# Ledger of designs, part 22: VHH binders against NADH dehydrogenase [ubiquinone] 1 alpha subcomplex subunit 10, mitochondrial (ND-42)

Target 1, 347 residues: NADH dehydrogenase [ubiquinone] 1 alpha subcomplex subunit 10, mitochondrial (ND-42), of Drosophila melanogaster (Fruit fly) (p91929)
Amino acid sequence: TKKYSVFNAIFDKTSKRFDENSKVICVEGPIAAGKSKFAKELAEELDMEYYPAVDLDLIYINSYGYDMRKLDPQLPPSCRSYDVRNFCLDPSHDLAAQFQIRMYMLRYSQYIDALQHVLSTGQGVVLERSPYSDFVFMEAMFRQGYLSRGARSVYNELRQNTIGELLKPHLVIYLDLPVDAVKKQIKARNVDYEVQSKVFSDAYLSDLEQLYKQQYLKDISTHAELLIYDWTAGGETEVVVEDIERIDFNQFEADIHNKKMLDWRFPLEAEWCEARIKYCHEKPDLMNYFNVPRFDVPELVRSADDGKVWRDVWFNAPGMKYRPGYNADMGDEGLLTKTKIGINQGI
Key: E = the ipSAE of ESMFold2; O = the ipSAE of OpenDDE; V2 = 0.75 times the mean of E and O plus 0.25 times the DockQ between their complexes.

## First folded at step 7 (VHH; framework vhh_7mjh_2)

Design t5 (from s9 with E104P D106N; at its last look DockQ between E and O 0.27; V2 from the best seeds 0.00; counts 0 for: pae E 6.7 > 2)
Fold by OpenDDE, look of step 7:
Order: structure tokens, then C-alpha cells, then sequence
Structure t5 (fold): chain B 347 residues (1-347), chain A 125 residues (1-125)
């Protein structure tokens, strides 16, 4: 992907790359709905870029393939890893709040990448879930007592500070399954920590469904097109493609009072360029919006002592001493020819 | 030894401004992230903003329009400017060395290893 600079923007018109397939599609649904398979197939059929569901491997597996979770025995309890497996097995753990916040951050980050892709290439994207629906999980966790009111407050603040910076999807596809079907699918895929988990109760799954349908889908439908399918017995991707092809995404351009596709109404090329620059070059700034310290939620506060230990352990791990590509111990070459030696200290 | 010393506090009238200084020793301010934090009487700590080693700033969205953080490298000093003060801005203001880690290694956690003693600002008519 060509680096898009302000200078290049004059010669590289973003709008010229756009066609009918230059869309952001988000596939949504309950756990074990078959979103991954469907989203991948949809992307293939539409010749779009596929973005799989995020997980904490994106945090714990470094660029060299080292699993940072191996360091847990050397870390204070407050600094140890906590991923989806841990959540399934121990949802009441204090690190559950951090887990959910990280999930939101990862989805947010991925979505920026997706926007960058669309704006830079004109190729549409299909994402499995989005940062817009992430609150569904937070609220469900809160309702089940896995998150404190304080944690919820922090999450909401982060969401408020970040979500408005994005362009909402063109289309949301919701794969609908009743709770019983979801439970059946969870059993069928036979993931050990899921099958054994107390998290996937009728109450939790029902909350997810309710939050999805009564809050998220209702809200997002004011801006995005929405397709809902009964996916209990699966479905055919071709049918969905046909339905997508029948949608006129441009029908709202003349109506200033209609919020449909509002984020994508760029009357001027300069506005397209600004959007492209934003997501291509300002991602670090956007991610910085998550760095609002809160002191009033104990489970989200790391002590200085713990933090120090964590830093010492984390950044001395294999491949972590320097920025990716600058670690000789990992076989990185050409270090002397590189203009900047970046220390991977998060500074 | 790492030390931070805040100064500039005092009585300010509503609508007035504060300018606080934080003199650092034992480390270089320009090589670190620095933050301002305040605590109103009877309330918890509130983060005001940060200046990065590169010189960029990030502020609490709730205070952004009123806050400017800067530094003088030659003096190894951090500054806080806040305008249009209200009674609610009465607080003890602290500077701290900030150890924010960038995404994805950080999950939004920031810890501060060094704090000043604080300087008190009272906004009153």
C-alpha cells in the first residue's frame, strides 16, 4: 500500500478509486454463529478484503512469534495475561475489565486499518464484528456482574473519546440465531474452554441478543444499511450477495436530513483526502485517545512497582528489546544501515 | 534521586488563569512523558494531560479547551497553563513522570513512578 502523503493527495484522487464495491461491511451475530466462515466467503464473492475477528494474540504474540504469556510466572498478578480463555474459565477475575477494553482497542485498531484500506485502494472490506458493536459485550459482562460500574464507566469514556473518529459501516449483516441454537453451536465446535465455561449461560446469551437487537442494530441502522438473516440452519452467501446488490447506497445523498451514509458524504475531494490522511497517517494519534488515565477504578490501575516489574520483564523478552526489525538476537539484519534505532520501551 | 517540585499555586479569581511550574531533577524531562494531575478537595485524582518526549501533547477531553502543557528543556521544567478558571478548578496540582506504553502493549494503563509534592490552587472571589 502506497504511503499517502499530503503531497501525493494532489495527484492521487481518492474518489476516483471508489466504485460500487468500495464499501465497509460488518458481519455481526452471536457467538458461534458462523460469522468467520460467512464473512470470509462474502469477502471472496465480493472481491473485498477480509478482516477476521480480533483476539488477544494480537497483543501477546509478538512480531517474532514469541508468546508473551510465557512470562506470566515472572509477572505480578496484576500484570499477567488474561485472554478469552481466561475469561471463559474465570469471568469474575479483576482482569476481565482490562480484557474487554483491549478487545475494544483491537477492534478499533483493526477498523482503522480497514478504513485505510478502502480509502487507499478503493477495495471494499468485510469485517467480523466492529468497534461499534463491542459495547454489547461490555454491557452483557456488566449485567452478569463480571465488570464493575467503574470499569463500565471507563469503557464508556474510552468509547466516547474514540468512536466518533471513525466512519460508520455502509452495511451491517446480522446472523441471527436463537439462544438454544447458539448453545448447540458452542457444543458442536467443541472448544474446551467454551464448553466448560459458565459464561455462556442463557442469561448472558439472552443479554447479548437483546443488546444486539434492541440497542446496537437499532442505532446503527440509522446510518448503515442492515440485513438480518436467520442463520440457525446456516445460509447461502450467494443469497446475501444478491440482497446486497439490490441495495442503493447512494439514494440518500440528496437528503440532508437522512443520516444514512452520512459519514461517507464527501462533497469535496479535499474531504476525501483528509479522511485518507487521517486513517493512513494519524492512526497513532487516534490510538492515543485510549491513554486517559483513570484512578478511581482499582482493577484498572497498575501500581508503580508492578509496572516497573512488568516493564523490565516485558521489554527484555525475546524480540522485545527493540522495535520490530531491530532485534539482532532474533536474527534481524541490516541494523547498521537503518537510520533509526527504535527502543521498544513504549516511549 | 528523582525529584519533582511544583510551584505557582495560589489564590485565583474566577475567570482567571493559573500557570504552574514543575522543576525536575535526577532525570531529563524532554526524554520522558510527563503528566499533570489534580485532586480537588474530597475528590479523587483527575488526569489533566500529558506531554510526550517528542513534544506533542494530549489532554483530557473534558479540559482540553482550557489547558496547555509545555516545557523548557534548558530549565528541565514542565508547565501547566489553565484559563477561565472556575471554583471547580480548586485543587492540588501534581506533576508526574509518565510511563505510558503505546498500543498494543498498553491496555490503557498508565503508571506514574514519581510525583511532586503538589501545589494548591484556590479559585475564589
Amino acid sequence: as target 1 above (347 residues)
Amino acid sequence: EVQLVESGGGLVQPGGSLRLSCAASGFTVSSNYMSWVRQAPGKGLEWIGRIYSGGSTYYNPSLKSLVTISRDNSKNTLYLQMNSLRAEDTATYYCARDYTVRFPHNSGWTYFDSWGQGTTVTVSS
Scores: ipSAE 0.656, ipTM 0.858, lowest interface PAE 0.7, mean pLDDT 91
Fold by ESMFold2, look of step 7:
Structure t5 (fold): chain B 347 residues (1-347), chain A 125 residues (1-125)
Amino acid sequence: as target 1 above (347 residues)
Amino acid sequence: EVQLVESGGGLVQPGGSLRLSCAASGFTVSSNYMSWVRQAPGKGLEWIGRIYSGGSTYYNPSLKSLVTISRDNSKNTLYLQMNSLRAEDTATYYCARDYTVRFPHNSGWTYFDSWGQGTTVTVSS
């Protein structure tokens, strides 16, 4: 992928790529609401790019398909893997805080990729959840005692230092499902760690619903268009498409007192170019806003000794010593120019 | 015994430049990730930037045009060059040993385990 530069901006105006379909749409809702099916169908109907829900397979499955979770027996407890399965089965574990922060970082990273896509191609995107709603899960976990007060403070500081760098979505679609219907859908999905889980209590699910409705949806609706649907018995994606087609996303463009679409009001082509450069070429800089030094929360601090063990184990795993395409242990043939990939090796 | 000693701080005029040093002992700077951080009076810690073991550098985006991190491996010493200093750059500056992990999609996490005593920079007319 070639980087978009200031020089390219002179000859490839960003505003000319935008049309009525160049939108960022986020699909929200409780667990088991049917978000994946709906979001995929919506993206197909609108000719948009679909971004599925993130999970920690994005971290733990390497580019050769090796599952890095297999390394856990070689790792100190603080360095072991912890994903949604672990959370469902053991939510009070020290690693739950790292898990939730990693989920935010993955959603943030995916959202940058989605912004890059819209600004580079003009094709709209449909994402399954977003970094803007991620705090709902952190707060629900905190209320249930799964996160310490200190961990919550770290999460909030990370969010405060990062979230303002993104462009809010044009449209949020919330699939509304009451707690009792959510519990029935969890049972019907019959995923073993979800069915066995103690997490999906009435209290936890009600906290999620309250946080979504009373905090997230209330806040985001001042900036994005918001559509809410009763999804208890499911729904028809075509009805939602028709509702979207009736939205005038520019209705308040001239109103300086209205914040709807404010992030997407670029009066100058130079501002379009700056956004394009930011999200197409400066993602490492954006991710560096996560470097907020905090040392006061023990479960979020890894000792130097543990870090050294992790580095030695992780970057000597199958397919991890060299860049993709240069790992002879995985059968690659382009080995004459290998460089080691690792914490102690530069980018 | 791991030890980090910052030096080169002092009083500087607005618009001026300053080069800070961090002498390391008990470990090899070039075999580690190293960071500069600062703390203004009454404020929390602010990360400035990192040099990776391979020599590449990354910076806090709000500071990247004002600072440069380098090292001298023969002296086991880390440097921070600061230019166009402003009153808000008044702070105690620390170097730190850094254990940043990077995953696909830039989803890594940073740990710091060792700090110097700091060197104070005051930017005042």
Scores: ipSAE 0.068, ipTM 0.609, lowest interface PAE 6.7, mean pLDDT 84
ESMFold2 (binder alone), look of step 7: mean pLDDT 82; pTM 0.807

## First folded at step 8 (VHH; framework vhh_7mjh_2)

Design u2 (from t3 with V101I; at its last look DockQ between E and O 0.28; V2 from the best seeds 0.00; counts 0 for: pae E 2.1 > 2)
Fold by OpenDDE, look of step 8:
Structure u2 (fold): chain B 347 residues (1-347), chain A 125 residues (1-125)
Amino acid sequence: as target 1 above (347 residues)
Amino acid sequence: EVQLVESGGGLVQPGGSLRLSCAASGFTVSSNYMSWVRQAPGKGLEWIGRIYSGGSTYYNPSLKSLVTISRDNSKNTLYLQMNSLRAEDTATYYCARDYTIEFPHDSGWTYFDSWGQGTTVTVSS
């Protein structure tokens, strides 16, 4: 990926790459709704880049394919891995708060990448979920008692400090299933930790539905176009494509009072360039907003002793001693000519 | 042995400025992340900001106070410049060696392995 510098921006106009398909589409819906299949098909039909749902594998599996979760027996309990499986099996665990925060971070990070892609290539993107809807899960967890008030506060603060830095989606597609249908689908896909989970109660699933429909979709529709489909029996991607093609995304350009597509109204090329630079080169800065130490929420604090043990174990794991490409033990070559850079030498 | 020694605290009038120092020994400040943390009387710890090994800084977005973190590599010393001080800035200020993990590695975790004894700042008329 060519480094987009201010100098290059003079010759590479961002706006010239944009066409009618230069859109950000987010696919939303309850668990087991078939979002993955649909989103992938949609991306293919529209010739857009597909971004699958994030998961903690993005954190626990390093660039060499080593699963860091293997180290859990060597780690203090506070430092052990906690992913969606752990949440399903033990939702009241102290690490549930960190888990949800990490999910938000991952969705945030992915969304930046998606924006970068659109702005750099002009190719549209289809994402499975977004950082904008992530609070639905946090709130549902909180309502069920899986998150403390303190953890909720921290999450909301993080969201407040980060979400405004993004460009909202052009289109949100919500695949709607009633709670009973969701339960049926969970059973049908037969994932062991899901089927056995007490998390997917009527109460929890109802909360998710309510939060999606009454808060998220309502709010996001002020900026984005919204399509809702009954997806109980599935649906046809082609029908959705036809509906999308009927939408005039430019109809709001002349209306300064309408908030729809507001984030994408760049009257000047310089503004396009600025946006592109932001998401292409300032991602580390954007991600730094998550690095605010808190002392007031115990389950989000790591002791120095535990931290030391974790550091020793984590950064001595295969492929973790140096930045990717600099680990001889993993077969990286050309190291004699490369300056060894630590994996955590910071921003 | 790793040691951190804060200095520069004292009594200052509202609207005044103060520069705190943190002298480090046993490790190189410029090779580490360093943070300032404060604790007001009767309140919990509050993170102020960080300087990265590369020299960039990041501050708590919730801070209302104007602060600048810097360092002198030749003196192996960390600084906290505070301007326009208010009564609410009254606290004991600590410097600490900061271990923050970059995304996507166990993201969001910061721990401090070494603390100074603290220096007290009192803002009063």
Scores: ipSAE 0.751, ipTM 0.892, lowest interface PAE 0.7, mean pLDDT 92
Fold by ESMFold2, look of step 8:
Structure u2 (fold): chain B 347 residues (1-347), chain A 125 residues (1-125)
Amino acid sequence: as target 1 above (347 residues)
Amino acid sequence: EVQLVESGGGLVQPGGSLRLSCAASGFTVSSNYMSWVRQAPGKGLEWIGRIYSGGSTYYNPSLKSLVTISRDNSKNTLYLQMNSLRAEDTATYYCARDYTIEFPHDSGWTYFDSWGQGTTVTVSS
């Protein structure tokens, strides 16, 4: 009986642990909700890989650490940098539309990396937000007049052409705070451009809350498991872990009309292999679906002359003249043994 | 050297049809995403549609009933079939190779890395 019990414990342990770990979990919530602390703790508790919130440093800090924003004085206004600090202080700027599209592209890119990780290693992932909820910010910006109707149309076309290529998460966790608590947390964080910002008004924060709850959470809950917590005073990550352990991620097996986990139902091994190949090797093709030409929205169109100036300045910046590893001015060595194919694709 | 040469433009009557050709050299059309774009006199660019490397097509919704994009891989040639032409379809028509996004390295927004000199279509009686 004792020997039999050891076998049963081994099977039950490994089966439960394996299923729980191979999941995509997205942590959602308003600005300053404490998502970073919670998501990191959750990932540690579940032995999952943590993916922090994206920011535009991913675009502007090159592989040598040079901050490309220093190039702005040499660039036409249409080509200058615009990040979250700029948005908080000057949200009506023409570059706000490009900023929000770049945020979606960054979240999309990160999500591909997360899918690659799950499909290659079996280790689950915890992401701080996702491409699926990104539209909440676009719509809130539109309602406040920060985006034109044309820019909104471009964003929605880009989303429609791209979002279907991803696998929806298994679980979404929403950390709920009322607007007054969000404003208190923004002040407590004491980031100068956030506390000085006109963006984080009652109207904007209420729009974010409404869009999250009435559109995003409503829609995603038909495809993913959803947990919602009052996070006004914070919470205990262990309680959330216990709730996750009670979720039956396989309930769809008992109900053929259940649409949850639909994206993760691989009936054939070939389909599993195709998904793995897609996210491990075809990321450039996935990112190329963002190339949806629209010339009718002036703030999203760069003139040929401006584009040429940008290329001449950008690809002559420190570390940008050649591909990474081929820039002697940045300390790279062995260049005489490298080929000309290491030259950056700029001319 | 990548080259795209459009041909088949000219004067047509309203209601007529026309097929434009785009001969490509220096790369393989079937390994790339390819687009048709037009520019009416004094107007901005207007994207017509795309053929993907796998052969599927996607069109500007305002033009989808009027145009068909196809290719002949053995001739490395892209085609634009236009039907029921109207005066507002008067434009210079370009074929283009779509820009491949190398995110996040590119901070600008560009849609095409190569295109031809264009071929002019005039719809007039």
Scores: ipSAE 0.466, ipTM 0.787, lowest interface PAE 2.1, mean pLDDT 86
ESMFold2 (binder alone), look of step 8: mean pLDDT 82; pTM 0.809

Design u3 (from t3 with Y99W; at its last look DockQ between E and O 0.27; V2 from the best seeds 0.00; counts 0 for: pae E 4.7 > 2)
Fold by OpenDDE, look of step 8:
Structure u3 (fold): chain B 347 residues (1-347), chain A 125 residues (1-125)
Amino acid sequence: as target 1 above (347 residues)
Amino acid sequence: EVQLVESGGGLVQPGGSLRLSCAASGFTVSSNYMSWVRQAPGKGLEWIGRIYSGGSTYYNPSLKSLVTISRDNSKNTLYLQMNSLRAEDTATYYCARDWTVEFPHDSGWTYFDSWGQGTTVTVSS
């Protein structure tokens, strides 16, 4: 992605890059619905950039390919890794709250990158899920007793402080499967930690379905176009493409009372420029909204003692002493001419 | 040995201003993240804001008070400027060395490894 600055904006107009395919598409649906396959195919068919579902590998695997989860035996229990596998196996664990918050953060971060891509290149994007639907999981977890009221409150506060900074998707595609079909698909794909998990109960899966249909899809449809497909037996991507091509995304341009596509109505080039600068240059600032220490939710607090141990272990791990590109032990070169910047020396 | 010593607290009238200081020893303030935290009587700890090693600042979005965090590198001292103080701002104010990891590393975990003894601010007419 090309770097974009105020100076560049004078010569590189954002609006000139946009065409009918400059869209943000989010693929949604229950677990094991086949979203990954579909989203990838859709992106290919539409010549859009594909953004796969996020996972905690994005946090635990560093830029050098080292898996930080290997350090768990050296860490206090409160500082150990907790990913989707851990959640499936032990959903009542204290780290479940942090896990869900991190998932939101990752989806948020990815979505910013997607916006950056669209605004910088004019190429549309297809994402598997979005930060907008992430609350579905949080609420379902809460309903099942896997999150405390305090953790829920923190999540909602974070969402409230961040979600409004984004541009909502042009189109949401929901792949619909009944609970029984979802269960069947979970068994069929035969992931060990999923098939043995108590998480994927009828209650949990029903909650997910309800929250998706009754809250998320209803809300998002006020802004985005919405396509829903029965995907129990799968479907054909070509059919979906045809349906997308029938949608007139510009039909609301002159209607100031309709909220559809409202976030993408930029009458002035300066506004396009501002949006592009925001997502290209100010991502660190946007991500900083997640760095609010809380003291009132115990499972979201790390003790100083545990923190010290964690710090010592993490920042002495391979590739973790300095920012990427500054680690001699990992084979980075040119260090004599570079100012060494610590990994914890951010914005 | 790492030490933090807050000062500048006292009695102030509503609408008044106050500047708190935090003198650090044993480490360099400008090389670390530093935070201010307060605790009102009978309430829990509340994070106020942070200054990053780069000099940028970030404040608690939930704060209604007008605050500015700064530092003097030559004095190795952290400051908290508070304006338009209200009764609700009555609290003990602490400075702390802040450890927050930048995303996408182990973000979401902030801990404070060093605290001052605190300085008390009372806002009353």
Scores: ipSAE 0.753, ipTM 0.893, lowest interface PAE 0.7, mean pLDDT 92
Fold by ESMFold2, look of step 8:
Structure u3 (fold): chain B 347 residues (1-347), chain A 125 residues (1-125)
Amino acid sequence: as target 1 above (347 residues)
Amino acid sequence: EVQLVESGGGLVQPGGSLRLSCAASGFTVSSNYMSWVRQAPGKGLEWIGRIYSGGSTYYNPSLKSLVTISRDNSKNTLYLQMNSLRAEDTATYYCARDWTVEFPHDSGWTYFDSWGQGTTVTVSS
């Protein structure tokens, strides 16, 4: 009865919110392709919500603006921060595997938020990359020797346990640049750790291109519409908008063997409501699918001793002692009970 | 105090079936994610599968055809049904309460917050 009432209310609202622009669009391409400018413009033109590329600031900058990377001198080496700057400058570090898994987790988390938005509002979304293409980076890192065979095995097991819970995008747009143009744009962007990096070699960038084209785009095109553009000199977002407007996302209805949009084919309105409940209310369950225990890859295992040090340091940092809104040292006015947890005694 | 007690292990013949039990106290099994894990002699841990708080299950692909995880909420007990047992299934079997991923605060992996002592299964003629 409880499930029925929520089900009925969600069912009515969800079906009434959807229109032709209730779509998930993923923008793909090499580093420095201009994805951010294009994706933002596309979202504006289509009246969709824009989701920018994830980065590890989402992990390291807390809700009060404190940068947790400042804790590194107090932490065991295995627990120290490692972000895209570290990867660009020291890609052979043991923490590179954890870095890439965290990137996948961040993309997965963002994608859930995007699905929640579509299913709760009916407004489409444009994401800069997605969890579906994340493996391209893992495989390229493995080919260059930055990841161990064990780390690759862990990543693949995590992906197998998680990726099936999401709904594939309706449309993928790939911005195509040759390696020499990518290198020119890295230099033009003039981000110091990217310019100084040994990672953006011809070999690495060629591996990314090959993995994108021969594995990811080939596979996703059976389930999503795919548009590919030569972006060497950039392009005009309005041309892409016109191409999108010509797509009939329902062509699969004329061909019983067509697999496009398969994840979005809900024959019953109740299934729309179940999807909404999943992505609006069950995100902690979805994220916990990442807990697939592997103890056999040392660089991905934290010792009990290191874990204790990390917890003590991390949860005593500025703004981390209490829940957000309850940290008096950061100016909050939250209330704590005297009988169970005293102020400054909850750590 | 969280406690997990496995039982039901023993000697079985190849091709046989066995059901392991995990009695839990100090917490509610149906409010948590629960896993079965095994360790063959001289080898590392092998994850068998998980039951989620909503009752859905996920299994190690190499073991999926051989095992079923279930629970009895009235007894606060987790079960592992194993069928068509082979000599390579000889191991100590553990139940465990899964660690909850605290995204985005996590900076590493901690898979379980509680373990049982294990129950030994030997598959031999």
Scores: ipSAE 0.072, ipTM 0.489, lowest interface PAE 4.7, mean pLDDT 84
ESMFold2 (binder alone), look of step 8: mean pLDDT 81; pTM 0.803

Design u4 (from t3 with W109Y; at its last look DockQ between E and O 0.34; V2 from the best seeds 0.00; counts 0 for: pae E 11.1 > 2)
Fold by OpenDDE, look of step 8:
Structure u4 (fold): chain B 347 residues (1-347), chain A 125 residues (1-125)
Amino acid sequence: as target 1 above (347 residues)
Amino acid sequence: EVQLVESGGGLVQPGGSLRLSCAASGFTVSSNYMSWVRQAPGKGLEWIGRIYSGGSTYYNPSLKSLVTISRDNSKNTLYLQMNSLRAEDTATYYCARDYTVEFPHDSGYTYFDSWGQGTTVTVSS
């Protein structure tokens, strides 16, 4: 992405890059619905940028390809890795709260990148899920007793402080499968930790469905267009494309009382510029909203001793001493002429 | 040895202002994240705000009080300016070295490695 400043905005108008395909599309649905295949295909058909579903690999695999999870034997239990596999196998673990918060953060981060892309290039984007639907998982976990009330509170506070900073999607596509079909698909794809998991119970999957349909889709439809498809037997991407092409996304521009597409109504070029600057250059600031310490949730507090061990192990791992491009041990070159920048010099 | 020593606490009237200091030794304040935390009588710990190594600040959105965190690098000292104090601001105030890690590393946990002894602020008419 090109650096965009107020000075550049004089010559590079954001609004001029936008066309009918400059849309944010989020693909949603239950687990094992086939979202990945569909979303990718949709992006290709519409000539949009594809953003795959986030996972904890984005945290545990560093920029050099080193898997930080290898360090777990050297870490206290409170500091060890916990990803989707761990959740499936041990959902009641204290690290489940952190896991879900991290998932939200990752989706949030990805969504900012997607907004940046649209605003900078004019090319539309197709995402697998979004930060807007992430609460569905949190709430389902809570209902099943995998998250404490305190953890839920923290999550909700974080969401409240962050979600309003984003531009809502133009279109949400929900791939609908009944619980029995979801279970069947989970078995069919035969992922060991999923098949063995007690998490994917009828209760949990029903909760997910209910939360998606009764809360998320209902709420998001006030702003975004919504397409729902029975995807039990799969579907044809071309049919969806045809449906999308029939949607008039501009029909709401003159209606100040309609909330649909409200986030994308920029009457002034300066407002477009501001939005672009926000997502292109202020992402660190946006991510800072996640850094609110809470002391009342034990499973989200790390002891000083454990923290020390973690820091010593984590930041001495391969490629972790300095920011990417500044690690000699990983083969980075030109370091004699470069100022060493620590990996955690942050905001 | 890492040490933090808070000072500046005392009795203040409602609507008054107070500036707390935190003198650090054994490490450089400007090279670390620093936070202020308070504990009211009978209540739990509440995070007030943070100053980053870069000098930017972030405050608890739930705070109703007007606060400003700053530092003097030459004195290796952290400050908390509080204005328009209320009775609800009565608490022991602590400074701490903050080990918040930049996303995506170690996100979702709160931990501080070093605390001062605290300084008590009482807001009363």
Scores: ipSAE 0.651, ipTM 0.860, lowest interface PAE 0.6, mean pLDDT 92
Fold by ESMFold2, look of step 8:
Structure u4 (fold): chain B 347 residues (1-347), chain A 125 residues (1-125)
Amino acid sequence: as target 1 above (347 residues)
Amino acid sequence: EVQLVESGGGLVQPGGSLRLSCAASGFTVSSNYMSWVRQAPGKGLEWIGRIYSGGSTYYNPSLKSLVTISRDNSKNTLYLQMNSLRAEDTATYYCARDYTVEFPHDSGYTYFDSWGQGTTVTVSS
């Protein structure tokens, strides 16, 4: 349960850890733009925590390293695994909607962890993409016919119910590549399902670019600082660092109509402490905002029979019968062993 | 045979209170997650709240100030207490057996595998 109180939060001042490097930076761009290399280098140069792109391994690889996708032969089709490989090779599958919702949910979950880190430690973070830009992929998938109108409606309701609970980033960095350069980089990466993919057409990649530039970047730039770089031939991370060092993240203080950094304007220490409590201790509550019951989209609803099979298979898989740390079938010794040997005993 | 039967609906004045019941058969309420859901005329389904097998509850944030979910394990019955009712609370109210599709490190989707017939609440002057 939560052991930290508002009273303790006030005495443990959050604002005294916050400095000019206590920023949330999101790296955006098309697939194969080189976001991973750049974001990692940027985080290292700024002494920030790096958050890599999410993927469904976060769901399918359990705490013990067992790959839950091995269960597919035991599962009804509606309950089988569907990850980025499946999407690239078979994007019209019924499970594509669930896949995209899970991607949003994972980005949202990771972003909470990043906010917790900044507010607890004062160290800034660099993320590969964010929940704020995730709709670009949902909308592009919808335009290509990979998502139904109903699935889009569910996604938008989930986003509407969740996104407002987060703090927008301080800085967005967009790595810009034209579609033909993106396709060249996909080929150069030589990931088999990406190269074979039906998804990375001119139409899809153009839709992503249009949605990023005409909707996401336009909107987020009113709240965050925005840097855009031609990344066709790559670039030098140090140049971007120097550009970042020139940004005045406090320019809003001189103009009462400036909306930049609005989410990060905490005039009172109690407001800083309240934010820290929210993201450090209330993540389960934040994740519960995804529990919006929608029954009108068949590909997002499982039958009772399918649901029972899934539960029986999933929660009897290796490492899944008990909480992590309590699965003897995976070699755990349990709490009793830890307490019996007296290691880390407090006074 | 799994069966859920809602009751206790009716006409109530604004500001009034009402307790709905959901009698379950074919399964044990205390061994399952249970939810209340409502549907106003011409609108979609709205989730009200859940009671977990261990007895803890979680509510739709927009409704949590007016509702309380409880159960009586000896009668295998789920309850919804509603207070300070408004015209907007006019709806058919359903109880449902709740299944969560869970992932190791994240929340899962909610699935309702069994439904009652519903009980209608009308809040009218």
Scores: ipSAE 0.005, ipTM 0.228, lowest interface PAE 11.1, mean pLDDT 82
ESMFold2 (binder alone), look of step 8: mean pLDDT 82; pTM 0.805

